# Designs tried in a protein design chat: VH-VL binders against Rho GTPase-activating protein gacX (gacX). Part 2

Target 1, 188 residues: Rho GTPase-activating protein gacX (gacX), of Dictyostelium discoideum (Social amoeba) (q54j98r51to238)
Amino acid sequence: STVEEVNIPLFLHNGFKYIIQHGLGIEGIFRIAGTKDKVKQLQMQLDKGENIDYDASKVDPVDLADLMKIYFRELPDCLLQSDQYDHFISLLTLDRLGQIQKLRELVSSLRPENREMLKQLIWFLGRIAVNSTTNKMSEENLGLVWGPNLLWKGGKAVSTTDMMELMAGAGKIKLIVTLLIEEQEHVF

## First folded at step 4 (VH-VL)

Design a24 (from z5a with heavy chain S102L; framework fv_zigakibart)
Fold by ESMFold2-Fast, scan of step 4:
Structure a24 (fold): chain C 188 residues (1-188), chain A 120 residues (1-120), chain B 107 residues (1-107)
Amino acid sequence: as target 1 above (188 residues)
Amino acid sequence: QVQLVQSGAEVKKPGASVKVSCKASGYTFTDYAMHWVRQAPGQGLEWMGYIDPSDSYTKYNEKFKGKATMTSDTSASTAYMELSSLRSDDTAVYYCARVYDLWEGYFDYWGQGTTVTVSS
Amino acid sequence: DIVMTQSPSTLSASVGDRVTITCKASQSISSYVAWYQQKPGKAPKLLISDASSLESGVPSRFSGSGSGTEFTLTISSLQPDDFATYFCQQYNSYPWTFGQGTKLEIK
């Protein structure tokens, strides 16, 4: 229905395009840190409802890359939804085809706005990975960097067992995001 | 408790190479970037670069590109920093230091330091 | 590169004194500065992060202030244990850079 129509924020749409045009050749894009003061200034512009000037002379792609990670990290709940954390982690016990099938199922169960945002983000990350010979950011590297910004377990650890589970899950989150990028044609 | 333990002092001749180790304990080695900082006698601290042990990604201060090589052994929870083509001005104490979040940038734990002396 | 300049390079003081060490950045670094204490033969120890956030376990007589390009570390009532070298560090942009150090010695 009409009420279920969703679009991603204009900042993200324009930002993806900007990084594809100006940032694909930057070694370590999304891994190397930008200039914190500039990133903070860009974040403040967004918080005030101002538009970002995407002119190449005004915005460093590395600063924009950091801003994007911060945007996802600071969402009230992670994009992949904390209530789906255990389901995402558990799919790694399956073989590759089973992982793809379960991942498609979990992605389909996300809220429409999250699913659309994820689809466009993963497409964008795939475009970066295609240039990994130059930028050194493979699907696995992007999964490592982006993982913590896209999926986390909700709430505070209340026991030693919870702490151990959080630590064990850290490496698995990388694999899940890597799988999303690698298999996106079969998932979305 | 978090602890970073470095290898012992080294004395080298100009042109030699040296490899310093930093063994981490008390935390998950792959969750934190390991940085290297040196301090020449009578001078301040100088950031050399870091390695992310989760995938071996390295970022070097431009001054140390082609000079320093950072590696890690996840099974041993040990980071390494190798300096090649040593010169007398490489004489310094070399520290490994931990940064939790690359976004933060301050060092919460430091190794004890490894003195490298280069003399002819 | 961002150049961090400390003043003074050497500071002589007596127990009970209020001492202030200044750190100037060659360009704006907002609040992305940390302060470290280093005693002879030891590794640096983190005192303050984000210009003014006191590290857990550091005595309350230490405080930091400043933003933009000028930062200060203050020790409100100097103790014998405080005679050491102090360094500021910016982490606003790579490469991360340190000040040259301020040696605080007994007057």
Scores: ipSAE 0.015, ipTM 0.634, lowest interface PAE 7.1, mean pLDDT 87

Design a25 (from z5a with heavy chain Y100G D101Y; framework fv_zigakibart)
Fold by ESMFold2-Fast, scan of step 4:
Structure a25 (fold): chain C 188 residues (1-188), chain A 120 residues (1-120), chain B 107 residues (1-107)
Amino acid sequence: as target 1 above (188 residues)
Amino acid sequence: QVQLVQSGAEVKKPGASVKVSCKASGYTFTDYAMHWVRQAPGQGLEWMGYIDPSDSYTKYNEKFKGKATMTSDTSASTAYMELSSLRSDDTAVYYCARVGYSWEGYFDYWGQGTTVTVSS
Amino acid sequence: DIVMTQSPSTLSASVGDRVTITCKASQSISSYVAWYQQKPGKAPKLLISDASSLESGVPSRFSGSGSGTEFTLTISSLQPDDFATYFCQQYNSYPWTFGQGTKLEIK
């Protein structure tokens, strides 16, 4: 059998699996807020290097969804790389085929570890979107929610002030992440 | 700069409907969720729900599901809240308030309020 | 639902006094609390977010503290403009809920 290595944090890999098993039917998954105190407790477990026992602890998928967004938001630099911000934004002026071509080029130019993490995240988001009739999270809705956590200009956004500043570009960033989800088979 | 301007006071009979508007200016309307909060005379504040103008997603307090309907008009930068089948206990001041995206929880800007009185 | 209980419901004080209002949550909400000031006939005004973060333009005599289930709003030296009703709000989980309010009135 083909051996496929997990090249992303185990927390993310196991979390994607958990949400696919338990969260696909939750209306507003990733959009509705979890219980912040429980999310903070889960974050503290990760900070200590502790194992999150998803099955035994019966973790709320909504809390886990919030934790995942926090993880990406708190990276030292955004997953799509702030040095690529203008290049991502500029592809929106192209027609659909041009957008796909340039997106493939930009994704290929990312650091290998960022590219692999992005590939697995976008695959996972596509699995959520396939169930949008039930969970109400289309590719566009996921692009809107995830956009600010994946791409920003300059340094990281780790505060409410930083996140509010990102909202100024949210529409364009939403379209980029939406495109990544919709066209992932042509991009990765 | 940022302003939320609500429609004027309404007096309605039981069983009627009322639609309150909230016109936003001074910021990009689609960047922020618009929430609705009511306050009965001499009482505290009660969260009703919100609408995200960017995709019309709504989330209601369970107490107001089927009673309140939230909508928005992006071209007019206006949010609406409609109450159906009015009862005397719907008499309150209704506020719109801005929250930065659905994951923030505090209201940084408020409309001036719209008084809705339900009486015979 | 998370129940927010304020103490006292009414508070009489004089200009220059140090005033403390308490807000208790029925379950832990970490620091996800905001405080608002409301004057008669006016909309509420945000004073404090995230339990202790003072909003721009709010006088430094206002401060917030607390975590978990008990939170306080303090006015270090009460001014005439501070007589109003104060509300706490939790945003740890939906539905968002407010305390019943504390009316601060002149002695």
Scores: ipSAE 0.008, ipTM 0.578, lowest interface PAE 8.5, mean pLDDT 87

Design a26 (from z5a with heavy chain Y100D D101F; framework fv_zigakibart)
Fold by ESMFold2-Fast, scan of step 4:
Formats: structure tokens, C-alpha cells, sequence
Structure a26 (fold): chain C 188 residues (1-188), chain A 120 residues (1-120), chain B 107 residues (1-107)
């Protein structure tokens, strides 16, 4: 079924497929750092509007994984929208069913382009988590790594470390992204 | 402000193990990776690996894989590094040092160091 | 592993001198280099990150430059408390590696 596919940036669409094809078995995917200058080179190609053929270039999936995190971190406002920060954090006071219902409501209130991007990203992260016995990246591990890249207070692209220092809710952000991955069939 | 305080000097016999502690204060312990670096007498610095205190994920320099074990206790804001099967060439000063996650690979704060001497 | 080679291994200088220490990487590391100062019996102290970014609280007489494979640490007017060992470190790829150190001694 193609109903799951939405229009997102080509490098992300192709990148998700590339990592699924070549990176699902890599222990610590998204946690282990790639080679910084290679990631920077890929970022420069992206900034120039170049279409990267990952297979022809034999791109290291770990380098691509780092590029993806950088992309979301450097958005002008976080994917989950800083204006929804308090609403996301507060849902954790609810029971699991209430959390799912509130998540569905918050996701539905996102800008359409953000909602579509989030849906595809969370689906992709779920595919990685299914292979966690091999790659050691559970839903919780992905929530931890991806959380600061997807939700921050203030609406400006800043380092994830700076944002976490300002927010006592770093652990809460992890739980929110974990919940998005675990319950995605009931949220999207 | 930020402070990393390590345990005291240790003297061990070959074949023993040693566990060095590093207590953090002045920041949120789980927001930063804790790395370990050693320096043999009169030698340079050697990166050993790190632990992410938020989920206990560890990454080791291949030279220390199976030799060093890194752990942490979030409630005590303390990181640990245990070296097993000690040899005389493990004699060194062992440092813990803080690194922000993301893209930064430099050490902004260091512990004072723990001298480990391995002799018969 | 990326090998970091410092030059010179030992440097003798006088207070007020301009001092330059070079660090060469065995392969390109872009600007992912930090510089540290270490005094006897003490932990290293961060001076410079990202090849040229001066750490807060570090005197302005310290500066860094370079990209790719060759990097330089400069002290524009040497002070008595600058006599120490200096290390460069790459963080482009794992394992992170340090130069062998440059010992700056009183002439």
C-alpha cells in the first residue's frame, strides 16, 4: 500500500529507504557518530540542492544517519513545533490511553507539512526499532537520541545540548518520542 | 559550577582489577557523555571510550574493548571505569572528562585524575 | 586511526616571545581539532575548539588556525604561566586521537 507515502524532501525519502536497505543491522545506528567531514560534505551537497545517489556514492549509513539528525536539529522551528511544547510535556500526566488520545490531537493540530514529515519519520524509526535485537536501538533508545532534535522550547534552531540545559523536561521529551514510535498506528 | 571529582590513587598487583569513580556536580548528569582518557607516565593522552549516563550506552576504543568497563549511577551522579587483568603498562593517570552529545568532540571539563600504579 | 603529529616536540622560548606549535593529521579532519594545555600534575585544560574558537576565560594571546590536515596554535606574547605541555586532539572520527604533545620550556 502506497497510502503511507507522502511528499517529503527527496533526500529524506531516499535516505530512509537507504538506511532501511543498508543500516538496519548496524549496532547503535543514530547513536554512533559518523565521520564528521564526510557528513559535512553531504550537508554541503544538500545545501546546494544536489540530488545525492547514496548507492553510487557508497554513502556510509552512519554518516547519513547523522545528516538526518542535523537536518531536523537545524530547522527554523522544531518539527513538533515549539508552540506545542507545553502541551506535549503535559500529556505525560495522563494514563496511557489519555496520552495516545492527546498525542493524536496534538499531531492533528500540527501544520500539514510538519505532520506528514513526522508521520514518515516515526514510521521509519519504527522500522529501525523492530530490528533492535540486532541494532540495539529500541523505541526508548530512539526516543532518547531523536527527542532533542524534534522538540525544543523557543522556536529557534539551536544546539540540542543548550535546549536540554534550559529544559528540565529532557527525559519527558524522550518519553513523548518513544510514545510516538510505540503507538504510531493509533496516533497517525 | 561544573565539577568532576575522582576517587583517590590506587596501587594494584598484576592480574587485579581497579574501579575508578568520577562524581559530577553543577550540571544535569544525564545531558552529557562521560569520557575516559588515560596518560601513562611521560606519555601522551589516550582516549578510552565513553558512557551515556541517560541509558548506559557505551562506546569503547577498540584497544580497551574487553579490558575496560564503563558504568554510571544516575542517582549518585557518578560514572565508573573498571580495568581488569591489570598489567604494569596500565600504570597511568586516568581522567574522566565531559563531552556534550551532538557534534562536539572536545572535553570542556576534566576530573583531577586518578593515579593507578600496577606493581608487584 | 588518524595519527596526530605535533611539531616541535620541545620548544624553548622567553617571556614576550611569539610561539607557534603545529599539528598535522594523517588525513583530512576539516576543522575538528581542539587544543589543550597541561601543567605538571594537573588535568588538561581546553584552550581552543573547532580549530579556531577560543574557549571562554582563555587569554586572547592564544589563537588557533588551520583546516584540513595542518593546524597551528599561536601564543602572541608568551607569559610565565604559559610554560606547559600543549596537545592537539582530532574529533573527526573514532577513535579520537591526540598529538604526542609539545613541551614549552623556559629558554
Amino acid sequence: as target 1 above (188 residues)
Amino acid sequence: QVQLVQSGAEVKKPGASVKVSCKASGYTFTDYAMHWVRQAPGQGLEWMGYIDPSDSYTKYNEKFKGKATMTSDTSASTAYMELSSLRSDDTAVYYCARVDFSWEGYFDYWGQGTTVTVSS
Amino acid sequence: DIVMTQSPSTLSASVGDRVTITCKASQSISSYVAWYQQKPGKAPKLLISDASSLESGVPSRFSGSGSGTEFTLTISSLQPDDFATYFCQQYNSYPWTFGQGTKLEIK
Scores: ipSAE 0.182, ipTM 0.702, lowest interface PAE 5.2, mean pLDDT 88

Design a28 (from z5a with heavy chain V99G E104D; framework fv_zigakibart)
Fold by ESMFold2-Fast, scan of step 4:
Structure a28 (fold): chain C 188 residues (1-188), chain A 120 residues (1-120), chain B 107 residues (1-107)
Amino acid sequence: as target 1 above (188 residues)
Amino acid sequence: QVQLVQSGAEVKKPGASVKVSCKASGYTFTDYAMHWVRQAPGQGLEWMGYIDPSDSYTKYNEKFKGKATMTSDTSASTAYMELSSLRSDDTAVYYCARGYDSWDGYFDYWGQGTTVTVSS
Amino acid sequence: DIVMTQSPSTLSASVGDRVTITCKASQSISSYVAWYQQKPGKAPKLLISDASSLESGVPSRFSGSGSGTEFTLTISSLQPDDFATYFCQQYNSYPWTFGQGTKLEIK
């Protein structure tokens, strides 16, 4: 069964397959904006429990790519868990081997459902990065685009200090997601 | 705090090229996309494209592909827009503008504009 | 391309008046519209994003409304500083497009 083998929402599993089949060659996939009204329509279908029409003539892979980012961004807490934010950021002070070891430790400490979803997502992003000659989305580019959707600091209120801290953390979050993609064989 | 300062007005002859600069300050240059918007007499505002300074990725309005080239220099926090093979219809004010959500959306800060006039 | 049509093209008003500018999209853009103010010789200034979200520092007399294909910018009590050209912009799909502008002038 798809749910037994994958352990993630069906639309993500099917969406990963759809983008691999129809979207790997799209320059700027995940960076290029979809048609926002169409993305909103797809989101509303999911909210109602409806199936997404994966007919290639009706579902634009770019719209689906935006929907996926929105899905992760709108989780009640980020996939990498906001309570682990400082631990993820601090691993960047280590050398590469130390970064890999600490990253494996942090990933292993995630809630099982988060860890499995992260594993499937990172595998999928690695598949996109392999085609970067065509789609122009390297591991670093995917880290940049996906980072803010996977890891954010808790605290809810936006102050001047919070905004400055978020900006300072953006580059570090990019590196963490880049590491997850590049070193996934050693982390999961 | 945030400022975008553009190069001065240019008067060029048909067939020439012109390169407009936009120097950013008051924020991390690589965190936001820099867009270019044209304002020609009688045509209103027209989006030309953007560059992501973090990796030099560019997205052009199809109308300006082959006419405009966008580049950036991260060490100088400066974006550039070059127009080639100038014609009278390229006469316009060219603005650089910062994208709110890094790539997509509306423009929260604008440069003062650079007037490019194509005539003798 | 999505065509944004503003009405009126020119609007004459007096200080203290309530003025409304309309922007129509050729297809649905949900709420992905921004409004800008431009004074002669100056760059546009962001007033409103997401159809109704007032930009920080913009006076509360400015408001936006609408969804789908019809949007409005309202100035509840016109001030001398408000005489300018106003533009709407959609960011629903590439390429981003602007309305032709509405010039607000002294009656």
Scores: ipSAE 0.037, ipTM 0.648, lowest interface PAE 6.0, mean pLDDT 87

Design a29 (from z5a with heavy chain D101P; framework fv_zigakibart)
Fold by ESMFold2-Fast, scan of step 4:
Structure a29 (fold): chain C 188 residues (1-188), chain A 120 residues (1-120), chain B 107 residues (1-107)
Amino acid sequence: as target 1 above (188 residues)
Amino acid sequence: QVQLVQSGAEVKKPGASVKVSCKASGYTFTDYAMHWVRQAPGQGLEWMGYIDPSDSYTKYNEKFKGKATMTSDTSASTAYMELSSLRSDDTAVYYCARVYPSWEGYFDYWGQGTTVTVSS
Amino acid sequence: DIVMTQSPSTLSASVGDRVTITCKASQSISSYVAWYQQKPGKAPKLLISDASSLESGVPSRFSGSGSGTEFTLTISSLQPDDFATYFCQQYNSYPWTFGQGTKLEIK
């Protein structure tokens, strides 16, 4: 396999392509759980710096979907940045046009690395949502599932304290991620 | 205070259908998946499937596909499980239980159970 | 399907005893195991998740351990309120499956 430099981690770039090729028709993709032991094995291989050819290894797209969510959840700070949590939540009090304008402003204020990764992730989620009649994963469904992995208070979603915070804010975070997917043409 | 309250006991004849309800309170109904588990008299627990009330997505244990139907009413914070074509070996206590849908798989709160007896 | 086998099926013990219940999975499930307590006529109650994480409000005399295929639930000093049936559950892969149960009864 040819290795090329990309703006995001190669496993994510290749993972997006793999799920688009093999996972778009899977009902509940990102919602249904993979085989946790297999996901853990994949995570360990990536942690060792091993390259995985998803096609050659016949990786289950559902297992890869779980790995991708775990990657974002285990970042030292959430992709949308914990210091922006209150600003993201507060935009929900605005009307739709105001929400779009504030989202664009907040996204522009993110670190360049986070903004680029977010842009590519949201594009990918939009590709999944277009196939929602088949896979049953609408923009709102993806917002619900992905929200806790992208925005939390306190820097990490791994700890018990962070998990409790995520449960309390789940509905609002869902709406924010749903907006990012629906309005991505106006935000990025 | 989280509470799941189920409908009362049912006695049915073979071939009939039964619909069990589970009313949730003390939390945001749409934030958790509602799972159904049954227990035959003196036996172990058997997972049947779940519904996500936020969008009505359902996932069934293959054994119960075509036999169990799970639905929810978000305005009433109530989940339902209907069993069709009842047989005597469907006699069991049926439980609803909640699970955080993102990555967990354990049941933190359970309903009190609904006894369904199928006999001629 | 992953088969969960508990041993023993029935255990007789006295108050103050140290009690250990074992659960074996037919294939590796890492640490994705929960333990429940069920008293006659009542719903199960969550005791432990992720093999060893004690649920809030559960007495510290309960503990869980294990990984892979073999898991244990231990009660360090049995109390009268602990006589019940105990179940393990795997959530590594669908369908989720339970052990057959271990009935803990008075000696």
Scores: ipSAE 0.019, ipTM 0.626, lowest interface PAE 6.9, mean pLDDT 88

Design a35 (from z5a with heavy chain S102F; framework fv_zigakibart)
Fold by ESMFold2-Fast, scan of step 4:
Structure a35 (fold): chain C 188 residues (1-188), chain A 120 residues (1-120), chain B 107 residues (1-107)
Amino acid sequence: as target 1 above (188 residues)
Amino acid sequence: QVQLVQSGAEVKKPGASVKVSCKASGYTFTDYAMHWVRQAPGQGLEWMGYIDPSDSYTKYNEKFKGKATMTSDTSASTAYMELSSLRSDDTAVYYCARVYDFWEGYFDYWGQGTTVTVSS
Amino acid sequence: DIVMTQSPSTLSASVGDRVTITCKASQSISSYVAWYQQKPGKAPKLLISDASSLESGVPSRFSGSGSGTEFTLTISSLQPDDFATYFCQQYNSYPWTFGQGTKLEIK
């Protein structure tokens, strides 16, 4: 028998590391906007199958942060899986311990590649939050910024139906992602 | 050349605390996480946790939470591991070892080890 | 926690022998396994990472293989310098855990 390795895209792996090395001290990292033209150039490189050259290009961490959010937002289906949307939203009616237990169950039910990518992303966001006295990005702030990029109903968030659904659920989605970051050691 | 040089052997009484140091040289200190691993006499290796010197983030093995405290001094390129409320079963050789990142979770360089003996 | 079990716990061999040490994980860990050599009174030394990637400066007689739950370290044509204790380590998930060790001793 063959066992397939669960891995994440090289761009994300290198991107997380780059932001930890150069971006942890940036106030508002992930909420402040980068330079749109530079973000577009980086996105075009990835779309063509090219690697980002961090050394030669002197990548701005804020531009990379925007690219990472765009990557997740433009997935064919959200990382937390649109078929799990109602289950994630419903856990908010439980008490804290029930929320943690249900969240662990839902995360375990995700496709292996989604679960691994989520685990590494949430670990990375936790690293950002630990530095919040300097960068001003708490677990709640990261939940607010990242929520819309990780969970929506009905596929891509760019559709009218998906956009309206996202707006209606924004506060709940924020709480779910905040909980993932805060309780990650009990969930993964 | 990469080197991790640890402080010398310690003999402590039960209830005391011990602080072990690990001085790094030959690389950029903040590029690597510093992990701590212990080895009790005649036994295997046990992972205790790590500190990332770039942001002071720490992650502990649940067994060592509240028992071990990891810190670092970036200006001195030195990592520290303090054990409190020592018991006889804390007698072990304590190693520092570096790791590039979460995904490359192997230890490419180790300190020489610090023997901590807890004896009444 | 992921439990790593090595076999055998002790192995007696002669110079020139081919030696194999096995490491089994209690659950799938893909290829996230490292192998270390430890000599008496010294720190462990990295030999193999990612199940099969030979560390720079390690003799080519050392090799690793495996994926999922079963991993093997092989030493071809054993040399006097190879008598030591060998440990496997998983880094698929925290806490990182080691095998109990295999002591390779002279026959």
Scores: ipSAE 0.007, ipTM 0.478, lowest interface PAE 12.9, mean pLDDT 86

Design a36 (from z5a with heavy chain S102Y E104S; framework fv_zigakibart)
Fold by ESMFold2-Fast, scan of step 4:
Structure a36 (fold): chain C 188 residues (1-188), chain A 120 residues (1-120), chain B 107 residues (1-107)
Amino acid sequence: as target 1 above (188 residues)
Amino acid sequence: QVQLVQSGAEVKKPGASVKVSCKASGYTFTDYAMHWVRQAPGQGLEWMGYIDPSDSYTKYNEKFKGKATMTSDTSASTAYMELSSLRSDDTAVYYCARVYDYWSGYFDYWGQGTTVTVSS
Amino acid sequence: DIVMTQSPSTLSASVGDRVTITCKASQSISSYVAWYQQKPGKAPKLLISDASSLESGVPSRFSGSGSGTEFTLTISSLQPDDFATYFCQQYNSYPWTFGQGTKLEIK
């Protein structure tokens, strides 16, 4: 499936293109954060339903990179779906082939709109990673940065047990997103 | 109980190098970035840069590129900051301080500081 | 670089006074400012984050306000333990920068 089969938000589609055009050579893209005030202004424009012309506004690719992470982080439920959290975490106990098979199962079980958005995002992140000799953003680095924005446990972490679970899961979430990027041709 | 414990005071001659350590305890070392901030005598605070111990990624204030080197040892839960080609104006107290992520870019825990004196 | 300017540089006050310290950014930083207290010979201590969020364990007499380019730290009823130097810090963009400090001393 592609953008034509299941539409993703226009700002994401245009944003991926903009970062590929202007951001692939930026060291630490997605790792270094932009100017927060500029990012918040862009976020406010999107919240008002405005279409952002990145080229006309000469948007800093680093600011746009932050906006994308915020978008996913502020979804009502994470892209990988909080009801799948334990299933994603548990796949790391399997060998590599088992991990790939389980990932394919979990991705296939996602809501169609989430699955398509994830496919497009992971494809895009793969494009960033192939330029890692220049931008220093490997699959592992992208997994670290993007992980917390794509997968979290349901509910609020209000107890000591919840906080301990979140800390234990952070490294595993990184590995899961890293695996999604590395094995995307076998998963999607 | 979160603690950041730094190495002791150093007295160096101009042109020398100094390496300051910061040992973390009471939390998962790789979950937080370790930043370095210096303060010249009677003056304000100056951000030098940080290292993310989880992947050894470093970000330096442009003023310190090529002069400061930040490293970490995950097995020892220790961060290091080495300053080369010391000048008298590098005399300062050097602090390590912990930050969760860029979005919460405030320092919640600080080391006690390491005084570095550069004198001829 | 974003320049953070504090006023006043030195403030003399008595126990029980309400004191305010101002921090001005050279460009908009939304609410991405923190306030620290530093006593002689000690490391800075975080008081306030995100312009107005009081850190756990910090007395309620401390409060922060502001957005954009102008921020204030207020101590509603000054106590002897509050005589110290106070710094603001922006974390809107790198390099992170601090104000020059405000020394609060006994009148």
Scores: ipSAE 0.014, ipTM 0.626, lowest interface PAE 7.2, mean pLDDT 88

Design a4 (from z5a with light chain S30D; framework fv_zigakibart)
Fold by ESMFold2-Fast, scan of step 4:
Structure a4 (fold): chain C 188 residues (1-188), chain A 120 residues (1-120), chain B 107 residues (1-107)
Amino acid sequence: as target 1 above (188 residues)
Amino acid sequence: QVQLVQSGAEVKKPGASVKVSCKASGYTFTDYAMHWVRQAPGQGLEWMGYIDPSDSYTKYNEKFKGKATMTSDTSASTAYMELSSLRSDDTAVYYCARVYDSWEGYFDYWGQGTTVTVSS
Amino acid sequence: DIVMTQSPSTLSASVGDRVTITCKASQSIDSYVAWYQQKPGKAPKLLISDASSLESGVPSRFSGSGSGTEFTLTISSLQPDDFATYFCQQYNSYPWTFGQGTKLEIK
């Protein structure tokens, strides 16, 4: 039988491990900007179909963190699926138990590949949040910085109007991603 | 529309502290980081650091660590920057300016500036 | 720290002239540079981001170009409102740094 070992892009799988090894203690990881031209160089390597050996290349974890956010932001549709936007936002009107139950239902309704990628990403973000005394990135901080990269309204944000709508919803999206991290054992 | 309104000019003696305020309106205060930039007389602009008002996270230019303290009050939509142990070379116009998340890096709206003069 | 060097420090020109201001980075910053206009007693105003992206509401006579270490701001036909000081800023890496400014004066 074939053992299913990796169901997400290899660069993400290896990147999660690299940041846990080298970046877990970096204050502001995912919040502070890396060196943009280095991030672009990494992105170009991925575009060429190269598998990046982060250790051999001495990659700065902050640069890799930015690459990961860019990857999710530039997906053709957001990871949480734009067709689920209103459903995710509306769960915030429920009490905590209702939120958890509806979140489990919404996550279960995602495409299998999106659900698996989300599960691994949220696990990874939880590992970062556990180290928040050192890195200053709580579940809420991660929800804030990752939210806009994981959920947006009406497909890909291709206009100023779409961007403005995303910014207006940032607080609610933050709470949704925060909830995913905090309650992941009840959701996945 | 978007406005950043700063507190008035200050004249301080060496060794004193000064706290500059920046009141935001016309947008969701917590959606943008608030950065501080100073401009000494006849000099260029110098980035000091920023605060994210959504969680009070701060990032300082190394030159200003221990010298500047940035805070915010979300209920008042106001950011603050306090300078301690003032010296004559702290005489400058201090600006607040907003940036959308950490990836952007350019300032789309600026406060009008607060002149801080440090003299005997 | 990345050092941003602007030239010239002062530029004299007449209305209708084409003027170019140069900004050089001490190391590659790809296209992560912004340009600002500052009039006496006023805050800076964003003109251009990402080396060449014109900010909404900025007149089309302003344009930016360049990549890597050399960038230019061009005003194709100078207007009276354009006499001001211009600053470039890199945001490739922290700390973010500005050029020293180019003062555009009436000839």
Scores: ipSAE 0.128, ipTM 0.665, lowest interface PAE 5.7, mean pLDDT 88

